# Designs tried in a protein design chat: VHH binders against Prephenate dehydrogenase [NADP(+)] (TYR1). Part 4

Target 1, 284 residues: Prephenate dehydrogenase [NADP(+)] (TYR1), of Saccharomyces cerevisiae (p20049r14to297)
Amino acid sequence: KVIGIIGLGDMGLLYANKFTDAGWGVICCDREEYYDELKEKYASAKFELVKNGHLVSRQSDYIIYSVEASNISKIVATYGPSSKVGTIVGGQTSCKLPEIEAFEKYLPKDCDIITVHSLHGPKVNTEGQPLVIINHRSQYPESFEFVNSVMACLKSKQVYLTYEEHDKITADTQAVTHAAFLSMGSAWAKIKIYPWTLGVNKWYGGLENVKVNISLRIYSNKWHVYAGLAITNPSAHQQILQYATSATELFSLMIDNKEQELTDRLLKAKQFVFGKHTGLLLLD
Below, E stands for the ipSAE of ESMFold2; O stands for the ipSAE of OpenDDE; V2 stands for 0.75 times the mean of E and O plus 0.25 times the DockQ between their complexes.

## First folded at step 1 (VHH)

Design b05 (framework vhh_enristomig)
Fold by ESMFold2-Fast, scan of step 1:
Structure b05 (fold): chain B 284 residues (1-284), chain A 120 residues (1-120)
Amino acid sequence: as target 1 above (284 residues)
Amino acid sequence: EVQLLESGGGEVQPGGSLRLSCAASGFTFSSYYISWYRQAPGKQREWVSTITSGGSTNYAESVKGRFTISRDNAKNTLYLQMSSLRAEDTAVYYCAAKPYSYRLTQYDYWGQGTLVTVKP
C-alpha cells in the first residue's frame, strides 16, 4: 500500500517522516513550479518526491491533503479526479467543512472519505496528543481499519467525531483560545512590554508559568495555523466576536469602577460553568 | 493590505541597461518566492525570472546571462538588473509574489507593472 501526501508544510512533512519511519511507502508533492527546489531540499528524505498531485493521486491507496484550508477546494478540484478506484482520501486541516465539500464535489464516487486532524503543532511530540479521525464516507469496510493502522505510528489519543462535531468543538475551544492569546501577545508587542524578559528579577510559577508556556506554544505555530482555525471556519467568527465583546464589556466595567456589576457578571459565569457539571467532581 | 509597486522602467537604446525595482508591503516578503514576468504588446504574459526565499535564482532562456534578479529582505524590495537589452525585451514588467507551498496563502500577489521600451 502506498500513502500519498499532497502538501509538504510542517504537518505534511511530519506525517511523511513518521509514516516512512514506520515502514510505509510514501510519495509526496507540493507546488509543481517549485519541484526542483523541493527535490534539492528533500534529497536525503526517505519518502519519494514527485512532480505534482496527479502522480500522487494515480499511485496512492490513501491520500492526505495537508494544505491550507483556504486552498483545499482548488487543490482537490485539480488532483482529486486523478484518484484511483477505492482510494481513501482525507485532509489534515483545522476546519473540516470546506474539506468535506471539496471531497464530495470533486472525488470519484468510489473513493472513501476519511479525514484526520492532529490537535497539536508540528514541533510537539505526537505521543499522547489528540488525533481526530472522521469517517465521513466509507463503502469499503477495511478503509477505516487501514487509516487507524497508518495513524498508529503517531501513538496519538484517537478521537472519533463527525465533521460537524469537529468544527463546532474547534470553534468553541481552539479558535477562541488562539485568538485570546494572539491578542495578548500582540498587545505586549505593540506596547513593548513582555515582563518575563526583564532579566534578574523574574517571577515564574503558578498561573504565571502556565500563561507564559501557553503563549510561547501558540506563538511557535506558523501563521497559517491561526488562519485555518479562525479565518476558514465560519463558526469561529461568531465565537471570537462574542469573546471580544465580552472582554470589552468587562474592561468597561473595570474602567468605570463598577465593582458590583463586575462581580455579578463573574458570579453568573462561575455558576454557569459549575452548574453545567452537576454530578461531576468540581474544582474547589 | 498587500501591495507590490514596480519602478525603474523607461526608454533605452539597444545594448543599454536598466534596473527595475519592486517594493513590497503587507506580507512576510522574506518567506516568498518572488518573480518577474513581462507582457509585450499584443502577446501573452511570460515568466522572466524567479528568486527563492533562500536566494537561489532561475531565468527564462531568452534572458539568461543578460538579466540578474536579486532581493533585499531588509528593505522588502526585489530587483531586476537588465543588460544588453534588445527590441524584443520591450514589455510591461510585473513582479509577483507566490507562496512556495500549498500550506501558505492561496493567493499570488501581482503588481501593476512598469513599462520598458527598447528603441533605436
Scores: ipSAE 0.000, ipTM 0.274, lowest interface PAE 13.4, mean pLDDT 81

Design b06 (framework vhh_brivekimig_d4)
Fold by ESMFold2-Fast, scan of step 1:
Structure b06 (fold): chain B 284 residues (1-284), chain A 123 residues (1-123)
Amino acid sequence: as target 1 above (284 residues)
Amino acid sequence: EVQLVESGGGVVQPGGSLRLSCAASGFTFSSYAMSWVRQAPGKGPEWVSSISRSGGSTLYADSVKGRFTISRDNSKNTLYLQMNSLRPEDTALYYCAKGRYYGSWSYKPFDYSSQGTLVTVSS
């Protein structure tokens, strides 16, 4: 079996290297105008670099589109029709609706659609990290097992969802996190305070260092990530509003020096977070 | 089409035991977490127990811990609930419930659309 990867950004490259290291035959492409440059760059790579996605699509049994969500429709429109009968096709984007719409619109009807999302950055160890697998359309029962067999080399914790569940959970679980850290960064920018300079940062560890790193990671994202999580999801609006209200209430208690009320509120939150969660989650 | 057929209910005395079974069809049984839910006369549904798709993890309501044991046989597409030390308050219709999401290790939410099996613990 041959695995095709369209897009050699950080995640595409990670997948290509992991799959080749596990013994899979892998064919990759990126933008055709960069072929000669990329061929020199990856001369010693175990995967085969080809000029374009048509060549990947015609030769592969399983294709992963590792491109930005905003580009996926255009790229699948171009290369998708070149996919052979029985090919499994998926993406590796953080928002699944655009992938599913593109795949349903442009792929041959005999292609299976199984898409994935590694819930980690490209520079971290994949072992134990969550990996979402979405079995959207499989006419061949063997397709799902094949995708699982390929992904096994990542040693990730596999989570099986529909694409609607994936997009909802992503928005619901990350909306407040993004709002909180965007708010902190915006505050730092407006008052011209950055909590760390290079010298000072050397001394801080633990939670303070984690806070700075999360802020830097969130602010490295494109605005479309923020818009997608906040603007287009009604449940995100309620969570962000609740966060803002709670932050204001805690601030009021601090200003008024109401230590007992503040303590009681924090203890209630702690009880909820560390209380019994029996029945909410089952692990294999 | 998902079908869940419960059996094994009956009338028992307090302190007695019953084993409930649920025969599942119309879906890949081994890919879903499964649960037991009961509904006592005049009350809403109460979650009783859940089991992961592999059977490696189980959860129980506090009211049944130590008395009930949930298990599954994926080769037979069958879910079980062994009920020991039964009490009058265990009297209810017991429903087999399928986890809603394919392969999801979260047991909630769940779906059930069966007739249930009646368990009556007579005092």
Scores: ipSAE 0.000, ipTM 0.133, lowest interface PAE 17.8, mean pLDDT 80

Design b07 (framework vhh_7n9e_1)
Fold by ESMFold2-Fast, scan of step 1:
Structure b07 (fold): chain B 284 residues (1-284), chain A 122 residues (1-122)
Amino acid sequence: as target 1 above (284 residues)
Amino acid sequence: DVQLVESGGGLVQAGGSLRLSCAASGFTFSSYAMYWGRQAPGKGREWVSGISWSGGSTAYASSVKGRFTISRDNAKNTLYLQMNNLKPEDTALYYCAAQTYLGSRYTSYQYWGQGTQVTVSS
């Protein structure tokens, strides 16, 4: 069996190298205009580099589209129709709805759709890290087992979700956090306060330092991260709206000097989130 | 206090059936993917089956596919494994487990039960 990878960004390259090291036949492509440059760069690689996604699609039994969520529809529209009978197709994006829509729209009906998401950065050891596997459409019973056998080389903790469940968890755990820190940064900019103004040249430790570091990290992300986590994820819209509503309610209690009601709200939240989930990092 | 309590194991003849249950408490069961694993005497743990939080997606190890069915009842906080056409090779201690992504962007936590023994005679 041949595994195809369309897109040799950091995660695509990680997968290509892990799969070839495990003994799988792997063929890869990236943008055609870079073929000669990439062929030189990866001359010693164990995977085969080919000129375009048509060549990957026509030869592969399992294809992973390792491209940005905002580009997946265009790329699948181009290369998807070249997929052979019985091919398993999936992606590696942080938001699954755009993948599923593209796959359903452009892939032949005889293709199975099983998509994945490694919940770690490309420079992290994959062993023990969470790996989501979404079995969206598998008319061939052996397809899911095959994907699991390929992914076994990562030694990841496999988590099985539908794409809706995946996008909901992503919205709950990531999109709201990004929205919260983006809104804080926007507020600082609008009221003309520098986030470390009170600690300029004396900014050491504490929650103030932590929040600034998180904000800087979030603002240093490429725009496609925000698009994938919020703009293109309908589940994120409800979570962000709930966050905004909750923030407004708490703010209202503060303005009205309702200390007991505010305390009760905070204790309820603490008991629900932190009292039952000791794995959450509690910042002092 | 997270607890997973397995039950339903026992002695059964080859070709027979058993239904295992896993009663969950101390966490929001409907928010977690659930798994069944097993450990035969002198061997490591083997993954058997998995189910998403809604029950919309299921998966099975090749050794049990077509014979076992995983299901869940979120209203009862209970996970099930229907085991049909049992073989002597299925003899093992069966565990349930829960996963979550809470705590950090890349953190996954697991909780394991004590297990329920299944013994299949020839």
Scores: ipSAE 0.000, ipTM 0.222, lowest interface PAE 16.4, mean pLDDT 78

Design b08 (framework vhh_7xy4_2; at its last look DockQ between E and O 0.01; V2 from the best seeds 0.00; counts 0 for: pae O 12.5 > 2, placed apart)
Fold by OpenDDE, look of step 2:
Structure b08 (fold): chain B 284 residues (1-284), chain A 123 residues (1-123)
Amino acid sequence: as target 1 above (284 residues)
Amino acid sequence: QLQLVESGGGLVQPGGSLRLSCAASGFTFSSYYMAWVRQPHGKGLEYIATISGSGGSTYYSDSVKGRFTISRDNAKNTLYLQMNSLKPEDTAMYYCAKLSYQPGWSTYHFDYKGQGTQVTVSS
């Protein structure tokens, strides 16, 4: 069987190499206008590079669209119809709704849809990293087994979700994290105590520095990953709105000196987050 | 060969509890959604609980929500159903089912189910 990859960005390339190294036949393309450049660049690559997504689609048993969510509709509209009968199609977008919609709209009805999302950056070793696999539409168990076999090459921790669940989870990460950093920044500014002032060794390096940097970037109106992803995730939009609403409501309670109501609300939230629960949050 | 073997069924009084187990073999257990389905005597098959491959997502029918808990141990290739507060209406043959699709309650598709284990709730 042949794995096709449309889009040779960082993650597309990562997958291409991993699958090739594992012994899979891999055929790839990027933008047609970059073909000559990429042909030279990847001359020593073991995967096959072709000129466009039509050529990938015709030859692939499993096609992975590795393109930005903003472009997924257009690209699938273009190359999707060229998928051979019985092809499995997936993507790598971090926002699955647009991807799924594109697949449902533009792929032949005989195509299976099994999409994935590695929850790590391209510079990170795939081993042990979370990998979401979404079996959205498959006619045969063998399709899913095949995709799982392919993805096993990444040695990632496979997580199986619906696209809805995926988008909700990612929304929480994308939007809530953004909001959290705003809140943190605001709190720091208000109390005039900052992480870098709390002691020389207390917040040295790692995640704490990342948190601080992200907060500073937000306040500096600089681009960061969470905000960008949130913009493209419809579920994140809801989360942002909810955040804004909740913030307003909380402030209103404060202004109105409704201490008990405020306390109750916060404790309820605390219990929800830190209490015993099963399954995914907010999915029931 | 794909095999699902249910166990843990039996006779229990109303309000009692049972824990069903399903031993899976012959396929990559962790790669599939699993479900418990039940069939009362003379009635159709009912999906009652579903769990994702990783166990991170669970779904319940309204009839069992709050009383039953589906879980899985992928290291043991075993599916579980903890049944609490059992009612006479819960009397049925219970089957472990391997799903072909990721479930929404609008689409129930399994490609294999076990032989089942009988659960009888009676005073």
Scores: ipSAE 0.000, ipTM 0.255, lowest interface PAE 12.5, mean pLDDT 83
Fold by ESMFold2-Fast, scan of step 1:
Structure b08 (fold): chain B 284 residues (1-284), chain A 123 residues (1-123)
Amino acid sequence: as target 1 above (284 residues)
Amino acid sequence: QLQLVESGGGLVQPGGSLRLSCAASGFTFSSYYMAWVRQPHGKGLEYIATISGSGGSTYYSDSVKGRFTISRDNAKNTLYLQMNSLKPEDTAMYYCAKLSYQPGWSTYHFDYKGQGTQVTVSS
């Protein structure tokens, strides 16, 4: 059986390497315009790199779309119809509704839809980390067992949810992040600064590039997405309120020139986040 | 090789109009955010406008909002900036910029900045 991965970003690459290390046959692709560069970069990889998603779809028994959520519909529309009879298809995105809609719209009816989401970043050990598996549409019981067999190599704590349950939990945990960046963008707009004007065309990454990427991604979405998250989720309200309270407290210390108290507040937060006596899981 | 070639600049009177073009090659144009930025002589870079890959989202600096319109033609791999009601303060070298998603860092950065096209607004 062959596992296909469409998208070789950090998570796609993590999956490809974990699956090949476990002995699975893996075929991967990313954007066709980068094929020659990626072929050289991954010349020694155990997975097979192919030029496009049509080749992945035609050869794979299980396909994982590891692409940006904003691109999932277009990519599935292009490569989904090339999937074999009985192929299992899923994604690895943080929001499942657009993923499920794309799969239902574009996949052959005889494809099973089983999608996953590793609830951790690409640079952490997968062992013990939560892995959501969503068995959305499967006409073959063997499909769900096969996906679990493939995912076993990650040694993750498997959590079985519907896509609706997944998206609700994700909204609850992501609310403060979105609120923080929306607040920053609103502040920049009111004082008429754009974060790109300083350091435009800088090569090196780091926090500024991450900030720009997050800001553009958040503000590129239609406003109703964030209105829905902010208005319809009571858990989000509590987290946003705590964020606002903490921001106001820090600002007050800064304005009052209370350097020692500010330093103490920040050190306490750092100790909570990185302190070994608070929990190893925060550093995983 | 990734290439961005700006054109359409020139000398105009205050209140005039210009349309800038950026011819893009060497990448999948429709997959990337594009931006226009400008640099007045002896000053820093100033953001003008950004447009999403699909063209569905546009953003403008307050200094040009209502006067400039960013657009793209993905079939022609071309980015445009329609500049109306030009002011002497709009005098600058205008640059087209491509934003690239970089796997591994999950961040956007400018891959390539073109040679620029000079806009001079003088009475």
Scores: ipSAE 0.015, ipTM 0.173, lowest interface PAE 7.7, mean pLDDT 80
Fold by ESMFold2, look of step 2:
Structure b08 (fold): chain B 284 residues (1-284), chain A 123 residues (1-123)
Amino acid sequence: as target 1 above (284 residues)
Amino acid sequence: QLQLVESGGGLVQPGGSLRLSCAASGFTFSSYYMAWVRQPHGKGLEYIATISGSGGSTYYSDSVKGRFTISRDNAKNTLYLQMNSLKPEDTAMYYCAKLSYQPGWSTYHFDYKGQGTQVTVSS
């Protein structure tokens, strides 16, 4: 059995190396125009580098598209039709709806669709980290077990979701929190108050240092990541709207000096979010 | 140890021709896209011509298309720019540039340029 990887960005390269280290046969490509340069760059790699995704697709029993969400539809349209009969295909994008739509639109109908999302960065040890596996279409009963056997080498904690569940959970945890921190940065810029220029130990405690560090990391993300969280995840639109509504309601209570109503609302939110927690909250 | 050395610049009349050369060393020349870029006095860099590692694909900016020809000799590790029908607007410092690709379905980017050679087109 041969595993194909289309795209050798940081995550695709991580997977290629993990699979070859575990003894799998791996065939990889990136853009054909740069094949000679990449062949030199990866001369010592254990995986086989080929010129294009047609060569990957015609030889692979499991194909992983490791490309950014903004490119997934175009690349699957180009290489998906070259898939062998019964090939298993998946991706690695952080928003699954566009990926699933591309696979359903462009893949041969006899392909299975089993896709993944490692919930960690490419420089983190995979062991113990969450790995989402989405069994979207399994026409061949052995496909799911095969993907599980391939992914076992990552030693991750497997989490099985539908793509809808994944995108919903991602909207709750990634899109909303990114929107909140981006909004804080925009507010800082508009009123010309910069926490990092004030010195965190002078005016702010340890919690403020955490907020500044998270804000800096989110703002250093590539622009296309923000676009993907806001544009390509429909569940994120509704969750961000709810965040904006809730923020406005709390502000209205503050401006109207409604202390008891504000306190009651915050206590209910605390109980809902942390009511099952039976120890000290961090930083309390 | 990577080196790009441009030559062939000079003073030429409008309508004239000039041939630039770039000697490359310190990398596998045939594996990389190469470019000519220029910088008019007091202005930013302009990419004017690009060529694939094999020489099979070329690109030209609209300002030079039809007048300039990029080429390479991989046996001699040399990049060329043939400039015909020169105009005063072509006056600039001309640089040979090595490009590189960042994997992940991105595009090439500027990696290194030489010291440049001056081209002056004036009556």
Scores: ipSAE 0.501, ipTM 0.780, lowest interface PAE 1.6, mean pLDDT 83
ESMFold2 (binder alone), look of step 2: mean pLDDT 84; pTM 0.850

Design h01 (framework vhh_enristomig)
Fold by ESMFold2-Fast, scan of step 1:
Structure h01 (fold): chain B 284 residues (1-284), chain A 122 residues (1-122)
Amino acid sequence: as target 1 above (284 residues)
Amino acid sequence: EVQLLESGGGEVQPGGSLRLSCAASGFTFSSYAISWYRQAPGKQREWVSTIYSGGSTNYAESVKGRFTISRDNAKNTLYLQMSSLRAEDTAVYYCAAGTSPEEWLDYLSDYWGQGTLVTVKP
């Protein structure tokens, strides 16, 4: 069995190296205009680099499109029709709706669609990290077992979801968090205030340390992660809007010195968090 | 091979002007946001300006009104017109193509040039 990877960005490269190290035959491509440069760059790699996605599609039994969510439709439209009978096809984007739409539209009907999302960055040890596997369309029972056998080398905690569940959970947990910290960081940049800079230990304590580390983690990602989490996920739009609305309402209460109403709003939120969840919440 | 090559640096007196150029090759220049960054000795790399593929521009507050970024897609060349230069502008200037327009994301740019030195005389 041959695994194909279309897109050698950070996650595509991680997958290619992990699969090759585990003994799988791996064929990769990225943009055709960069073939000569990439061939030189990856001359010592164990995977095989080919000129384009047509060559990957024609040779692979399992294909992972590791490309930006905004580009996936165009790329699948180009290379998808070249897929072999019975090929398993999936992606590695942070938003699944654009993948599923592209796969349903452009892939041959005899292709199985099983897509994945590693919920971690490329520099993190994959062991114990969450990995979502979405079995969207499979005619062959062997397909799901094969994907699981390939992904086993990552030693990740596998989570099985529908694409709708994935996008909803991502919007609720990651998109709002990213929007909040991107807006906060943008505000710091705009007014030239960042009191928790590298090398300043005075404010690296308790919750402030957590806040700084989250900001550094989020701003260390390339911009396409934000595009995938927010721009191409319709579920994210509503959650971000609700966050912005809530923030504006709280700000209005603060500016108008409506202490009682502000306190009531905060107490209701506290009661929801602690009243619905019976466990102890540990914050560092 | 992808290359970015800066030129136009040199010595200048306070209040003077310089025009930096960045010649790009090996990628579809017109499709990328291209930025200027600078690094003074002993300091962190600092974002200066970005021009997006659609033609819109952003500037760091320290250079706004004094520097102008522009691009010539037919020549695959990026420019930075610098005026009213100050001692604080002394740095190696780099062009970068790719993903980050902000100074604390500069290391995430896809491609970097080798830099050109600008010295505003003491």
Scores: ipSAE 0.000, ipTM 0.130, lowest interface PAE 19.3, mean pLDDT 80

Design h02 (framework vhh_7nfr_2)
Fold by ESMFold2-Fast, scan of step 1:
Structure h02 (fold): chain B 284 residues (1-284), chain A 122 residues (1-122)
Amino acid sequence: as target 1 above (284 residues)
Amino acid sequence: QVQLQESGGGLVQPGGSLRLSCAASGFTFSSYAMSWVRQAPGEGREWVSSISGSGGSTYYADSVKGRFTIARDNVKNTLYLLMDSLKSDDTAVYYCAKGDSLYEWLSEYDYWGQGTQVTVSS
């Protein structure tokens, strides 16, 4: 069996390399206009680079569209119809609704739709990291078993969701977190003061280092990830708005010296968080 | 129809400065983000810097932050890269690239110029 990767961004490349290292036959493409450049760049790669997605679609038994969510519809419209009978097709986007819409609209009806999302950045070890698998449309149980067998080489903790569940959880857990730290970093940039220049953080240790490392890690990611998490996911809009509203309310209590009301708000939040989830994470 | 033409490259000593220019034509320049991308001998292309269509937002790779400045002149349809404190690791062919929005990765650019060689040698 042959695995096809359409899109050699960071995650597509990670998948292509992991699958070839595991012994799978892998064929890849990115934009046709860059073929000569990419062929030179990946001359020593273990996967086969082909000129376009038509060649990937015609040869593959399992295809992963590893492209930006905003581009998925156009790319699937172009290459999807070239997919052979019984091909399993999925994506690797951070927002699944545009992906599912494109697959339902443009893929042949005899293609199975099983899509994935690795919930980590491209620079981390995949072992133990969460991997969402969405069995959206499959005619045969062998398709789902095959996808699991391919993904086994990542050694990820597999989580099985619908695409609706995925998009809601992504909005709830990732979009708000990213928005919060991007806002914090943007504020630092706006005032042109890096927190470290104040000298105070060196005296606290632990949590101060964790805060800065999280911010640096989020800012080291490519901005299209944030666009995919926020712009194309309607659930994210509501969650980010709630975050902004809560931040504004807390600020209002602080500026008005409403110490008791602020304390009550924080204690209520603490009770909710510690009642439902793990509380404190310390990194040395 | 879209054309991008780089200039301003050359040989400089470590610690020197260069100003690269990219003349753009065939599209509404002010409506598109522009980027500089470089390729060192034997390596793939590396994103260097991007600027929004209005010029209000600029982004830099960590390797060039504080040393390079990206700018644009929307009246002249020209993109610039001002390079200070050049290092031997900056040796590469520098390409002007057009995208539909602000992109950081190579596979998302629609058009490339022909490139201009920058060599930093002591």
Scores: ipSAE 0.000, ipTM 0.095, lowest interface PAE 21.3, mean pLDDT 79

Design h03 (framework vhh_7n9e_1)
Fold by ESMFold2-Fast, scan of step 1:
Structure h03 (fold): chain B 284 residues (1-284), chain A 123 residues (1-123)
Amino acid sequence: as target 1 above (284 residues)
Amino acid sequence: DVQLVESGGGLVQAGGSLRLSCAASGFTFSDYAMYWGRQAPGKGREWVSGISWSGGSTAYASSVKGRFTISRDNAKNTLYLQMNNLKPEDTALYYCAADYSELFDYLSEGDYWGQGTQVTVSS
């Protein structure tokens, strides 16, 4: 069996190398205009680089679209119809609704849809890291077992979800965090304050330094990561709205000098937070 | 503290049925995916079945697919495994497990595993 990878960004390349190292036959492509450059760059790679996704789709038994969530619809519309009978198709994006919609719309009806999401960056060891597997549409009993057998080489902790569950959890655990720190950074830019000059140089090791480092990490991401976590995930909108509402309410209590009401509200939040995940709340 | 307590194991004849239960406490059960695993005598642990936090998605090992059914009751903080058409090869200690924050935080480590309940299938 041949595994196809469309998109040789960081995660696509990680998958291609892991699969070839495990003995799988792997065929890859990225944008056609970069073919000659990429062929030279990956001349010694164990995977086969081909000119475009049509060639990947025609030859593969299992295809992973490792592209940005905002581009997945266009790319699947172009290469999806070239998929052969019985092919398993999935993605590797941070938001699953756009993947599922594209796959349902553009893939041949006899293709199985099983998609994945490695919940870690491309620079870390995959062993023990979370890997979500979503069995959305499978007509062939062997498809799910095949995907699991391929993914076994990553030695990841496998988690089985529906795409709706995945997107809701992502919204609840990641999208609001990004929104909060993007809002904070936007505010700093508006009022022309650079808190990292204070946090790094004067309050080393404190919570202010942690805040600055998280903000820098979030702002170092490409905008497509934000789009995948918020813009294209409807569940994220509700969580971000709740965050904005809570921030406004707390601000109103502070401005009105409602110290007792503010204290009571924060103590209830503290009770909830410490009662849920005590081991994760004491980061220095 | 997190506790998982399995029950429902026992001795059963080949072709028979058995239902396992796992009572969870010390965490918000409805926030976590749950799994059943087993360890046969002289062998390593084998994943048997998994269920998402809402119950909307389930998965099974090929060796048990069509014979076993995983389910959960979030109101009772209980996980179930209905085992039908049992075979001698199903003889094992069965464990339930919660994926502690695997879905919520990269800083969390590990799963919570119960003590297990013994299932013995005679021919």
Scores: ipSAE 0.000, ipTM 0.125, lowest interface PAE 20.1, mean pLDDT 79

